# Designs tried in a protein design chat: VH-VL binders against AP-3 complex subunit mu (apm3). Part 4

Target 1, 249 residues: AP-3 complex subunit mu (apm3), of Schizosaccharomyces pombe (o94669r175to423)
Amino acid sequence: TNEFFIHVLERVSAVYQPNGKLAFGTVKSDMECKCQISGMPLLLLSLRPGTKLGNVRFHQSVNLKRWKQHPDQIEFIPPDGKFTLASFQTDFATQKSLPVVVEAKNKLDGRFEVRIRNTGKKSVENLKILITIPQALKSVTVTEGNYIFRASKYTHMEEGILEWSVKKLAWTSPALVLTGFLAPLKKDANSTEESSSYSKLEHLDLQYKLQGSTLHNFKVESLKMLNHPDKKSYKGVKHTIIAQNVSFR
Short names: E, the ipSAE of ESMFold2; O, the ipSAE of OpenDDE; V2, 0.75 times the mean of E and O plus 0.25 times the DockQ between their complexes.

## First folded at step 1 (VH-VL)

Design d4 (framework fv_disitamab; at its last look DockQ between E and O 0.47; V2 from the best seeds 0.00; counts 0 for: pae E 6.9 > 2, grease 19.9 > 18.9)
Fold by ESMFold2, look of step 2:
Structure d4 (fold): chain C 249 residues (1-249), chain A 122 residues (1-122), chain B 105 residues (1-105)
Amino acid sequence: as target 1 above (249 residues)
Amino acid sequence: EVQLVQSGAEVKKPGATVKISCKVSGYTFTDYYIHWVQQAPGKGLEWMGRINPYSGGTYYNQKFKDKATITADKSTDTAYMELSSLRSEDTAVYFCATEIGYSYGTDAFDIWGQGTLVTVSS
Amino acid sequence: DIQMTQSPSSVSASVGDRVTITCKASQGISSWVAWYQQKPGKAPKLLIYAASSLQSGVPSRFSGSGSGTDFTLTISSLQPEDFATYYCQQYYSLTFGGGTKVEIK
């Protein structure tokens, strides 16, 4: 077999403001490859012109002179099997955003709602939402998926982390909803005012996997075998976004 | 669609009492605070007080504590504000507004009633 | 309680002008500020919450900024429908600024 596979993995850290605008974001990326080409192939990987790979580290076989002269071209001799061709950092493209949108609302009766939507055109996989719960949690319902509440072992305030897991969020799906009910706080005996018996949610985190999309203008344009230019050695490119540390303040 | 619909304009004599209604539709009445805001002719906005329709608990601006009484009726999804011992300086438009308790500190008044003009003339 | 000092009290401006309105809080209130637009005979309309967050359906020519004690509403290019009175509000303990009337020059 004479096949070569490229998997571009983008690992995302992001912080979003209440209005849904990105406050901060970084992408750390790897080009993971699998080589099934026999012999000692000399490969040239061409990226979309204008692509910038920040803080890049290459596999030792990469021709650094070509990279310096043409920073959208990577010339190398791959080892057999799996290897990492490059590790690098990219900025978010300002015209792109992560497709999972989250809204949270608190009600006067101790109910809260967390709504999630997929605004992209690709399914989101392995979605996990971690909700910091500031007081005792009475009950939870979800429209889809599973949940588990991990109470804090270090406080008598009965706070903890509510984890909501959804295997798949299709882009055609309606918004998914988690509804939780807080148990009321006991009133301070010294209080002279009606204070809320319920704290508001202030922080949640997301984790998920997104196939077939990228947060920047990264694209593999071609893969050529320089020492056998008449062969088709380019079999497939897969892009995966791994949202690992995405939070809402 | 969320709406707050207030009762119509009132003309009253000094010393009288008026009760303004604010009917809620489009969401669960007991989920969010109802606030009341005064706007005297040619003047700005002044917050008067609020009610928790779930518990019936109220909290007033000290200026209006002896003037206004805010209540809620869960059976009709309606909040009320009664103004007592009316004087000419109580002539104003009175608004109800809802405060939606967002997790991200978005407790501004996003939905308002149309306003009720109360005229107190001697 | 917390006073909101809004300035200017009025602005004469032309269509296309940039208009800036400020509010100062008497003590720090983080970002707990809203901005409202009110046209004659109408209820106020929420424009900005959390100092800088644009309410749904509000044109992008409106923006807010600030934290702590100093807050600003900006209209980047004034339109005919923007002639109105604007109010800031702190919602930590619920007081309004005195208002700013934006009038056609």
Scores: ipSAE 0.013, ipTM 0.523, lowest interface PAE 8.1, mean pLDDT 82
Fold by OpenDDE, look of step 5:
Parts: structure tokens; sequence; C-alpha cells
Structure d4 (fold): chain C 249 residues (1-249), chain A 122 residues (1-122), chain B 105 residues (1-105)
């Protein structure tokens, strides 16, 4: 049917400071394609001039000689069906933040509060917050979504991971809140006037998907069939950001 | 709005005792530590001690351990600091402060009282 | 007890100047340092927490850096309202530095 589809997947790994400032991060991108063009098409994918693909790996069909001469042009004979045209890595250091912000408070009575906000302009999907629980968990409440507590594999440890799942977080939604209670620590030392009865939350991980956005302004300018310039090819381009290893510490 | 409101200025004689208050509003009193900080005239800040309003537990700077007694009243959402055996050197502004911000893993003082001047004069 | 040595004790600067204040801890304290601004007759105001995290509402001209024993507060372009005394603080024993008075040149 003379159709070619491109899905750019940006997978983000990052560490954020408590205030939401990026400490460090990387974006690994995959250009996943689907070719539904009859015959043996010779395709030329032109990228925005000046585009740099760091640590790029190409599909075997890519003309590397042309790429070396024109690093914004990918010439290839696509296989039929689905394939990955290119994989590359870009520096995330230039980004200030991702669209989801996570905050936490520790209280003196063992309560803790986790707040999550969508600071972007699009809905976030399949949001998962992993909260490291440093001691026994007494109870949990959430404003939205579901939670699961996974205890440590060690029988003598009551620590674990609290997983908070939200199917969709609209950008118009107020902050979602998880509240939990920690069980008190056993007081072993009577020697101090003040003993910390509760541990603090110090680490949160975030996973989610964001559709229709790009982090590094990747742009496909054109797709041409070089051996059939008279034929118009249908090009569909989709963008997805996947936060897979985003930590707040 | 979160506020720490302290009691007014005090003038005392040497050897006297003074008790200043810090009333909390805008959040649950028992949720966070209340700290006290001393600032002598023209001098820097010095941490004195803190109280856990929930448990009543206290922790002091060794320098102030025999000088200051910190207490909390849950019924009135008020923390207190009592200074005993007052000397001229105890003349200072005393601040109460707390750490209630969304900053897990950090213990910075984000909310402060307005300060209470204690003057010790013969 | 952890000591915080702050320097300089005072600095004269003009509007627009870059101002740098340093604080040295007597031992390694990771990033557990806060910076405060205090104006005469007022309570201290939190500027930076966790060595480099900017407190909400604080202008971006303020920045903090450092880890371990050496910490720095930087004002990239001094404004008239920035003339004040600044203090560092470590979180372990909650001791403050000696303070740095930023004065008009």
Amino acid sequence: as target 1 above (249 residues)
Amino acid sequence: EVQLVQSGAEVKKPGATVKISCKVSGYTFTDYYIHWVQQAPGKGLEWMGRINPYSGGTYYNQKFKDKATITADKSTDTAYMELSSLRSEDTAVYFCATEIGYSYGTDAFDIWGQGTLVTVSS
Amino acid sequence: DIQMTQSPSSVSASVGDRVTITCKASQGISSWVAWYQQKPGKAPKLLIYAASSLQSGVPSRFSGSGSGTDFTLTISSLQPEDFATYYCQQYYSLTFGGGTKVEIK
C-alpha cells in the first residue's frame, strides 16, 4: 500500500535531586519502522540539518557510506514489515526536567507523604512509582490508582518496595498523593534523649510513558523513494518517551 | 499559611529565668521538629537544640544543654524554650524554626519564627 | 562535632558582581549543607538545601555547589536586595558557619 511508519522511542534514564533538578541522565532512542511498500524501494530519510545522532547503530540495510558523507541522510532498502532502522544516544544534561515531578515528606509519627505532579502539557500513561520502604509498612492510602507492597526477600527484614500505579495522569489533574505509615523501630538504645523512632524515605523511582513528545527535538524532514521519485510514499511518524529509570534522591 | 509566631521581647535580671514560646500554625504541630537558634547581637547563628513534638524527645547542642530546656505542648501547638541562670552573655535574639518542606533526605530550616529578643541587664 | 569554616567573613561588592562564598567542613558530609540569607532584624531565609538544590521562590542567580568538605554559594549577578549576611549549615550536628556579610562597595 506504499506506506512507511516511523516510531521514535526515547528511553530515559535519569537521576533528579529532591528539588527536581537533573543531576544526570541519558536518552536512548530507537527508530522503529514498519515498511509496507511493494517492490524493492530505495528510501532516503532526511533529518533536520544539523541533527547529530550520538553512538548511532544502524540497520544492516543502511548505506553507511552515504551517512558518512551526509550525516543527516539515511539511505536504505527497507525489509518488509517491522524493523529498527537506527538506535542512538543523546545527552540528557541539557534538559531541566521531565514532565512528572515527585516529592516526598517524612513526618515524626511515622507518616510519609508522596506527591506526584504532571508539570507537562500532555497526559502521562502507565505511571509507576517505586518507593523504597526502609522499615515495616503499617498502612497506605492513595488519592488515585493502586498500590502493592513487596516485602523484602529476607524473613528478618520488614523492609520492601511500595509500588504505586496510576493508569493515567492528566496534565490538568491536581497532584496525586500517597500517604503511608511506618511501623515504629524497636528502641535498642536508651542512652540518647532522642531516638529516631522512624526511618525516612530517601529514594523513589518513576516509570511512565508519554506519547507525542520528544526530548531532543528529533525531526524527520522527508522520506523519498529514490528509485521511484514519481511515487508518493505515506509517512507516519510517532513519538514516545519512556521513563524507565528515573530516580529521585 | 504556615507560620511560627514567637512571644515578645523579654528583659530579665541576671540569675533569672525566661521562657519564650513558639506557636505553630498552618500544619500539624507534631509532624516536624522544632529547632531553636541563638543569635547574639552582631554575631552569627548558633543551633541550640530541637524537640520532637510528637514524642517529646529533645536533642541539645552541648553548649546549651545546661542553659536551655525545650518543651512542647500539643494541646496548644506551642513549643517553649526556657533559659535558666541568665547572664549578660545570654542576651540575644532567639529563633524557632522547623523543616516542613518537600525535601526528603534534607534537614534544612525552611520556616522560621520572627525571633525573640532576650535582654539580660542588671 | 563537625565544624563549618566559612570564608570570607565579609565581602564588598557592587551590583552586577559575581560573589562567591565558601564553607569548609571539618569532615566529609556529602551534600548535606544548607545556605541561608539573613537581613538585619529578620529571620534567616533558606536559599539552598542539599548543597545545590535551590529553595522554591529563590532567584536563579543563587546557586550552590560542592560535596564532601568544600561547599560554595554563588551569586552570579549581585542585586541590591542581596546585600545581607549569608550562613552555611551542615545537617549532621546542625552547626552554622561564621557567616559572610555582603556589603556595598
Scores: ipSAE 0.497, ipTM 0.776, lowest interface PAE 1.3, mean pLDDT 89
Fold by ESMFold2-Fast, scan of step 1:
Structure d4 (fold): chain C 249 residues (1-249), chain A 122 residues (1-122), chain B 105 residues (1-105)
Amino acid sequence: as target 1 above (249 residues)
Amino acid sequence: EVQLVQSGAEVKKPGATVKISCKVSGYTFTDYYIHWVQQAPGKGLEWMGRINPYSGGTYYNQKFKDKATITADKSTDTAYMELSSLRSEDTAVYFCATEIGYSYGTDAFDIWGQGTLVTVSS
Amino acid sequence: DIQMTQSPSSVSASVGDRVTITCKASQGISSWVAWYQQKPGKAPKLLIYAASSLQSGVPSRFSGSGSGTDFTLTISSLQPEDFATYYCQQYYSLTFGGGTKVEIK
């Protein structure tokens, strides 16, 4: 067969302030290829004119001299099967915004609330919200999905991580809400004082995948086989965003 | 629109009692604490205490525990702060404040009343 | 209880200057610090919460930093409307710093 597939995987690391403002973020991208072309083809991948790849590292088969003279062209001899053609990194603060928005609030008597919305135009998949819980939980309610509390092995105060999972969050979905209540610290048996203390939520993390979207404006224009210019081998490119380290702190 | 509106300025003689109101609008009165803060003329801010409007439970700065009484009326969405046995040292602007924003880990006061000046003089 | 020591008590600066105000807690308070601006005759206005989070509607020239016991408020390029007194506050026992008056030279 004479087929060539490209899958661009963008792994996002970002830190947001509690107010939702981006503090910093990076996108580490891998251009994962699958070659099913017989022989030893010489391929030329052309990117949209003006495309700039940050901190790019190429597969050993790439002609770096050509790349330096023509930054929108990648000439290479692929191995059979799967391989990484290029890896590059950009500051995503200069790119599109991430589609998942989270708001969290500490309320009276140890209550807290976490709201989550998909503001994009694509469904978010395998969404996981990891909420650091500083003391014992009394109760938790979610509008969608499931949750599990993972207590720390070494704490007598019942500290741990509350993991809230939603398999699919459509962009048309109303906001999802988690409401929780912390148990008070060291309340006297005969006390009704409002001086019962509660720790505050300080940290949560998001993990999810987004199919068919990209944080870069780069585009693969064509893939040509230079030693067989009459052959067609390009099947198009797939994009996936993987948010693995998105923190709110 | 979220706002806290306080009662007007008061002039009192030493030994008198004064009661200041703080009317809440734009959110559910029983969801957040109402705090009271004192600011003497030309001086800084000093936290006096807070009330849970749902339970009526209060927590005071020890300095003000015998001077101030904080109460809440759920039927009128109004919190009150009463100062007893007024002395010249109680002359100050008194503010009510609350926090209703969305932010894990904050008790910051993002909504403030306009302040009430209490003058104690003979 | 937790004391907040704020410095300097006053500072005179020119428009365009970088102004730094510091606040030191008598014990560790994580990131539970807010900063307020108060203009004469007005209620305080929240600028920064959770040590470094900018309140909605506050100009980006204001920033906060620090954790544990040492905190700072920075105004990167002082404007005429920034003449005011600034206060830090910690959330554990709700004590305020003594205030810093910023005067335009």
Scores: ipSAE 0.013, ipTM 0.513, lowest interface PAE 8.5, mean pLDDT 83
ESMFold2 (binder alone), look of step 2: mean pLDDT 90; pTM 0.928
OpenDDE, look of step 2: ipSAE 0.285; ipTM 0.716
ESMFold2, look of step 5: ipSAE 0.013; ipTM 0.538
ESMFold2 (binder alone), look of step 5: mean pLDDT 89; pTM 0.925

Design d5 (framework fv_disitamab)
Fold by ESMFold2-Fast, scan of step 1:
Structure d5 (fold): chain C 249 residues (1-249), chain A 122 residues (1-122), chain B 105 residues (1-105)
Amino acid sequence: as target 1 above (249 residues)
Amino acid sequence: EVQLVQSGAEVKKPGATVKISCKVSGYTFTDYYIHWVQQAPGKGLEWMGRIDPEDGETYYNQKFKDKATITADKSTDTAYMELSSLRSEDTAVYFCARSPYYDILTGYFDPWGQGTLVTVSS
Amino acid sequence: DIQMTQSPSSVSASVGDRVTITCKASQDIGSYVAWYQQKPGKAPKLLIYAASTLQSGVPSRFSGSGSGTDFTLTISSLQPEDFATYYCQQSYSLTFGGGTKVEIK
């Protein structure tokens, strides 16, 4: 049995400005491989022509001289079993848009809405929206999923983090909405306050996993065995996006 | 006042290239996207593509990606749309239009340029 | 791609009439629909965005509603200057409806 598997993991860190524009984005990628090939194969992995890998670190078996001359080719002798072939980083500002988008709106009388949608063509898994609540939370309603409010351990103002969890968000799903109400801020327990005041939501974080998609124009075109050109090897390639540090502020 | 002012009508022969301008005024050019929209005679509106003037990033409708090239010049507050290898089916009014990017999924166009008629005939 | 089906393609109406134009998306687009008015020989003018938000300077007789896949533009009491072609537009991939011509009866 001659089998070689490649799993491309892309970990996303991004910060969006209040105006919705990307302020900063970075994608850190790992090519995690599993080798089940008999003998001592010399493999050549070819990427889409023109591919440029940023800040790349290769496994020690990689022929760096070949890569420097042909940046879309990785020649290596794999160890048996699991290993990381390459780790690299790209500036997200040059990539396609993130598949999950969020809109937060501050409404009248302490009401706020957080709307989330999958604009990609793959399902989003294990989605968590972390909403920083700047004051006491009165009530919350979600169209789907579960929520948990965790009060801050560092302040006494009843502020905290509201965690909204959705197991799966299909690309065909309607937009999901969280509606919340903040308790009014009181200036003085003895004062006659005619109107309530409310803080605005300023910070949201997203965490999720997406199978079968990439944020880079990275594609594995072929895998050849150079020292045994007549020998066939099964190749499996899987792509996963992991968003762990995506902020909207 | 916020204005988008386009260059005048053009008559071109098949195979020619045309470049249309859209000069903006009354706001900060780099704070909004500029879009291009085609309207063939007697037909509806069709989006062609957009540019972010701050960094020159473009995004095209697949139908127009090999036909249209969108650029922007920050020094003159002017966006451009160039059509290559003109054919009779490219005869249309071309509009530029502004959109905000603060609401990423709420692309709407305000204001619009007055339109530029491009006629392709032999 | 997201297709926007607009109906009717034309409607004949009189001043003072209530006119309703419908737009149906081929898939859920939330509330991200804009409506435009275009008069012959002129550029389109934004009336409504985010399905129901009225653009500054647009008369209150115009209103929008809907979410998901079904959207409507309503003119509560048609005025002479309202005879025009109206277009819906979805904001995800920027496709327009086919247009509705509102013409004098």
Scores: ipSAE 0.000, ipTM 0.391, lowest interface PAE 18.7, mean pLDDT 81

Design d6 (framework fv_disitamab)
Fold by ESMFold2-Fast, scan of step 1:
Structure d6 (fold): chain C 249 residues (1-249), chain A 124 residues (1-124), chain B 105 residues (1-105)
Amino acid sequence: as target 1 above (249 residues)
Amino acid sequence: EVQLVQSGAEVKKPGATVKISCKVSGYTFTSYDIHWVQQAPGKGLEWMGRINPNSGGTYYNQKFKDKATITADKSTDTAYMELSSLRSEDTAVYFCARDTFGEVTYYYYGMDVWGQGTLVTVSS
Amino acid sequence: DIQMTQSPSSVSASVGDRVTITCKASQDISSWVAWYQQKPGKAPKLLIYSASSLQSGVPSRFSGSGSGTDFTLTISSLQPEDFATYYCQQHDSYTFGGGTKVEIK
């Protein structure tokens, strides 16, 4: 069988401010291919006119002379099996946003609440919310999923990371909520005051995968076999967003 | 439930031929490649080859290309691996395994479901 | 063919220890690496696919990292059930590493 598969993986790093504003965002993309074509095919991959690839690095089989002349055309002789055709980088556009929204609320009695919503039109997979806990944690309740607390070694405050895992968050799902209570900080032994203070949650990180979506929004127009133009081996392009370093401060 | 079930243990004399089966269930047989892996007693894993069950196309480790023949039967959802001209050094457990890099999950790199293994003993 | 050099060949560790196993490819294989666990008399079990993705049902103490030629499998806090041999495998030409036997002290 003559088959050629393309998968674009977009690995996201982003930092959001508490007001929802993007402070920093970048996407590193890999165009991963699998070739199951007999012989030595000469392939031409055409991108949508006007597509811009930042800091692009090509597989050694790519005709760089053709790319420099026609920045929307990638001509290559693929190896058998799996390989990365191109790697490139883009910064987040102002109008682009990630589908998972996080809200954190701190209450005066040491209670905190983390609310997660999927505002996109695709299900989110393998969602992990990493909550930085600044002091001893008394109790935790989640509406869905599992949680694990990992204490920092040799900690004075019993701080650590609370990891909340949800296998799938559908776009039709209601908001998921994690509610926790911090243990009161101890005062001096000679203090008789009844007031207690609690640290506030200030840092959360998200990790997840999103199938069938793209932040770069580039498009593959066609894949042609130049030395055998009557053959059709191209099975389309799949897109996956991998959010590995998405921080909320 | 996705399962790969292999045929039972075999004892053969030098020079004989043996054919091992790997019957799949719980998924579309033609959607994922099937791999064959050899593990000699007390040794590590060694890849032998793979087959695309839809096309019948095969790819072999150079070491096994003249020893092993991999086939697939779509009517019975079964992959096969045949070893010819058996020698004592062919004594091993043979595993079949499903490639995660199929038509549905072509970007996943791994083998997610394995058969239980078939012991082939070659002795005089 | 692509060679996969796995180290160490064996390690003896206590419950609760952090265990790291490394795998080095003789050429760039991007993220085309999987990690497997094999217990005596059993078939291998997929732990990590595509270098860093945790397989469903695998405990979160297992993690994978790396790209290009250098890859690492980490067990953050070793449990008694983690006694096993671990293998890396590259997915261009499917070469396995030599394996690492993890024995609990």
Scores: ipSAE 0.000, ipTM 0.409, lowest interface PAE 17.6, mean pLDDT 81

Design d7 (framework fv_disitamab)
Fold by ESMFold2-Fast, scan of step 1:
Structure d7 (fold): chain C 249 residues (1-249), chain A 121 residues (1-121), chain B 105 residues (1-105)
Amino acid sequence: as target 1 above (249 residues)
Amino acid sequence: EVQLVQSGAEVKKPGATVKISCKVSGYTFTGYYIHWVQQAPGKGLEWMGRINPNSGDTYYNQKFKDKATITADKSTDTAYMELSSLRSEDTAVYFCATVYGDYEWSYFDYWGQGTLVTVSS
Amino acid sequence: DIQMTQSPSSVSASVGDRVTITCKASQGISSYVAWYQQKPGKAPKLLIYYASSLQSGVPSRFSGSGSGTDFTLTISSLQPEDFATYYCQQANSFTFGGGTKVEIK
């Protein structure tokens, strides 16, 4: 009869060092709701005891006095339809890891290889890999997906961004591989001891989605209708991680 | 599994030439630079130069470009470093080294055991 | 070329001591610094790369820090096997510091 849906979206920004260590990470979360309850309900959302929402911004309908007394409880009068109940930010814990692992390897003959692996237990969706190409790109081959090369307008070395798109990377999938070749840089007239040069691939950015996953052990425990305690509201809760700015450099 | 094995110690007279070897195993020889490093008795480490074993291209420290010649033989997975017109100041231990990880091409994670070259009259 | 100035040239220490070695680059080199340990009669061994990354198999008492021009290697609790000479190296043109000999007090 009465329906209320909660979609917890966790947007991740992270920077990993070449050795795989997390240098920086933040998670910006939105609690997106859809209300299909008749009348003017007064709702109480209870989170896992001890949950602390950092830098939280609440919808105007939220009772801030109650929240300050009980930080794991959100009391509100929802508007009809879709709205954002709360937005909050937490630091990405170093003990938590994202499931997509990137490995870039460079060879002395100008070959390079980018391997993408899903080490998690959920499928990665709408995966986009942005590879910074430091000099002229001769050729590229991918095992799956599509690619687009966008050359820098102002470079004499034909630097650019190679965008590799894969619709789905299942957790059971073998590693996805991109193999490419850089064109050699010219030797200067006065550089008799100089080796022919190939720059290294040092910067990759990832974007993707994970359905049914959470980074914070975040849990909605209950949803109650305070002004009609004998009336039950249907509660649907969905979790999605959106990796929007994940850099390997 | 990755190993760099150098030739044995050499004793030479001033003006002579010496050629020392560095045989690699456990990885693809042509995929990684081979570097040479000098260490004079009681002194620190000094980078001499490197070779790309795939192309044969070399790059030298300016101090050594008239003294050292670095070469590679793909058929035997061996790099060489030749020193010409030896002087007493060339007495040193010479190391070969590589950056196997490909990550930075900037740190030497595998080294040969070193070859002592003694120049005496 | 970029010069690496390492200090001190020697330090006398006892087992259990905290030892700090510094390295200064003549130009900014971001985090492209490695640290090596060399024992008498042996080849150098990589300890730290990319200024602060611990090489596999190296004890956790070794740590590196710094960026730009100033870098530090720290041994938190010196062990008998740590008496050796230590070298910093900048990664762009492979210049080594002068070395620091850690010797028994």
Scores: ipSAE 0.000, ipTM 0.401, lowest interface PAE 15.7, mean pLDDT 81

Design d8 (framework fv_disitamab)
Fold by ESMFold2-Fast, scan of step 1:
Formats: C-alpha cells, sequence, structure tokens
Structure d8 (fold): chain C 249 residues (1-249), chain A 124 residues (1-124), chain B 105 residues (1-105)
C-alpha cells in the first residue's frame, strides 16, 4: 500500500470567567501520523503559507535546516507505522471560541440550573460536565444523558462532584438542562446572621471531543513524495479537538 | 486500493444471534471510523452506528442500541457487527462503510468507501 | 433527530432528460448533505458532499445545491448508466432520505 495519514489532535485547556469571558486558554497539538508506504519515501508536508507553529518539537526524521528556511514546509523520511511528526502549542486567546457554552444559575430556594448549548457547526461527542456541588444534593433531573454523584470521601461537608454525561450534542440540539436542588444547610446554634440557606455553584469543568474542527490557523496544502514524484499516494488529514481541561469559574 | 470486504450471507432463525465481519485493506484501519448501515428489502438506508478502531469507542443510533454491538480487532484489521435476538424485521442487507478524510478541517460522516453488503435473512 | 424528506419517491425519465431530486431537512443543517447513487444489488456510491462538492471521478452532469433545509440534486442530461436510486444524507446526526428511484420511461 502507499498511504500516509495525518491526525491533528488539539488538546484544549481553558478557563472562563462567570460572565463567559475567556480568562486563559492554550491548545497543545500533536500531528500524529501513520505511514504505510513501501520503500524509503522522502516526504514534504506543506502547510498554508504564513503558518507559524508555536513551541514546536519535531520527530527525529524532520529536516530542521529546511524548516528553519521555510517554516511552512516539513521534510522528513517517515518510519513505518505510527509516529508523532510534530508537537506544538498556541495561545487560544486569538483563536476561535469553543463551541460548548455553559450557563449556570442559582436560585434563593436552593435550586440550580446548568444549561449547555452547542453553538458550533459540528456535533460535540462524549460530553462530560463535572459540576462541583458544595453541599448535599436533594434531587437532580436532566433533559438528556446520564448522571452520577460522587461524594467527597474525606469531608464532613457532604460536597462532591456531579458528573453529567451526554454521548452526542448536535449543533441543532436545543439547550440541555440539568436542574438540581441543594439540601438546606444544618441550622446550628450559630447566632451570626450572615449565613445564606444555600451555597452557590461556582465551578464546573467540561470534557468533550469535536471532530473536523481546528483552533489553529492550520491547513495542510500538500503532501508530496520528493524522490518519487510520479507516485500518487492517498493521504488523509483528520482534525480532532479534545477538550479535557475547560473550566468555568 | 481501499477495500472493505464483508462476510457472506447468513440465514438465521428468530431469536438467534449473527456476527458480520468487515475486513479492511489498503489503508490504516485505526485512522478512520467504521460505520454500519442497514437496508431492509425494498427500503432505504438507515445508519446504525460507528466505531473508532483506535480505542473501540462506539456510538449507536438509539433504534439499534439494544440490538447491535459493534467491535473492532486491530490485529486483523476487522470490524464486526453483532445482532442479537433476531426477528423477521431484522432481515436486511448490512453495509460497513468508511468516512472520507481530506485536507479540509471539516469532519466527514459521509461515506466514500463501502463494503459489498451482507444479506441477513431471518425466517422461521 | 433530523428527518430528511426526499421527493419524488420515483421519477420516470428518458435519456437526455434533466432530472431534479429534492431533499428537505426538518431542521437547519447548513451544508452537511451528501448524495449517493445505488444500483440494484450494489453498495451506494458517493456523488456529492457538503451539498455542492462533486466527488472525484463523478461526471459533471451531476450537481448539488442548497443550504439550510432545502437541497437539490440535479442530473443535467440523463445517461443510461444513471438509472438508479438516489439518497440524500445529512451528516450532522446521520440520517438518510427515503430515496428516489429514477426509472426508464
Amino acid sequence: as target 1 above (249 residues)
Amino acid sequence: EVQLVQSGAEVKKPGATVKISCKVSGYSFTSYYIHWVQQAPGKGLEWMGRIDPSDSYTYYNQKFKDKATITADKSTDTAYMELSSLRSEDTAVYFCARELTYYDSSGFEYFQHWGQGTLVTVSS
Amino acid sequence: DIQMTQSPSSVSASVGDRVTITCKASQGISNYVAWYQQKPGKAPKLLIYAASSLQSGVPSRFSGSGSGTDFTLTISSLQPEDFATYYCQQYDTLTFGGGTKVEIK
């Protein structure tokens, strides 16, 4: 066979403020390749002119002299099978926004709502919402998906993490809603009148996969075999965003 | 060239289980999702589910969630689809298919390459 | 889930005719539509993706158009090898249309 595949995996870490504004974000990317080309191919991967890869680390086979002269060209002799061609990192602040939007609301009666929307144009997969619960839960309902409450093992506060899982959130889907009620805090013999009946939800984390999207200004223009220019090889480029550390605080 | 080759036709009694194979060649098995599509006699196409062969993660159409089990064996470059508790309504041609990937950053859940189809007949 | 409604269910046509097949999504799906051709006893063949992009090797007489909810496949001058069943597919949540059989008149 004479196939070469490129899978760009972009792992996202981001922190959003309560108002929805991005406080911090980084994207760590791996260009994972699989080579099934017979012989000793000399390959040239060309990126869109002007592409800059931040904090890039290349596989040993990459011609660094060529890359320093032409930062949009990666020349290499691939090993057989799977390898990582390049790893790089970009600042997310000047990229595209993440497609999953979260809104959390706290009510005075101990009720809270978490609303999730996909504002992008691609389906979100394996969505997991980790909601930090500051006190005992009375009840929870969800419009879709499954949930599990994991109480903290080492606290008298009865706090825990509510994990809400949704296998697929289509961009055409209405907002998904989780509604919960916190149990009232114990009324101790505390004469201080500062206490509220219920704590507020202030922290949640998202994890998900998004296929066919990129947060980089990253485009592969061509993959050529320099030592056999008449040989036509099939090549594929797949893009996956993996959001594993996306926090709303 | 890319090929998806499915196992041969099966005739089963109601209540039986059937397992269909889809052996791939000409490309990296773990680099593309494998999808399964049902076509009942004289009817249209219906998507059943998919597997990522790299980690065996599956996603199913709700209609088939309790009927079909999709698996992959990386050592033999083969995807499988198992149907349990067969009924006459499960009589259909079953296709495996691979999505297309190209230089665009867009995802592709449309199918350039298909297996030849496997006819499963369920009769008493 | 998103429903894809194809019309007509069948059409009788002669070689040289212009054939138009329509597909309506129950919800907006941008341009996430593919079209397939299926001949009896064969697997489907991809013709069009992203609503209007012609797959490599597919004759130029095939074209696709549309965005949002309304999509069309056109065969500008029907050839003998084009008698087949055609399916639209949206690939956001992966549903197919009911199919349109193009038959000899």
Scores: ipSAE 0.000, ipTM 0.443, lowest interface PAE 12.2, mean pLDDT 82

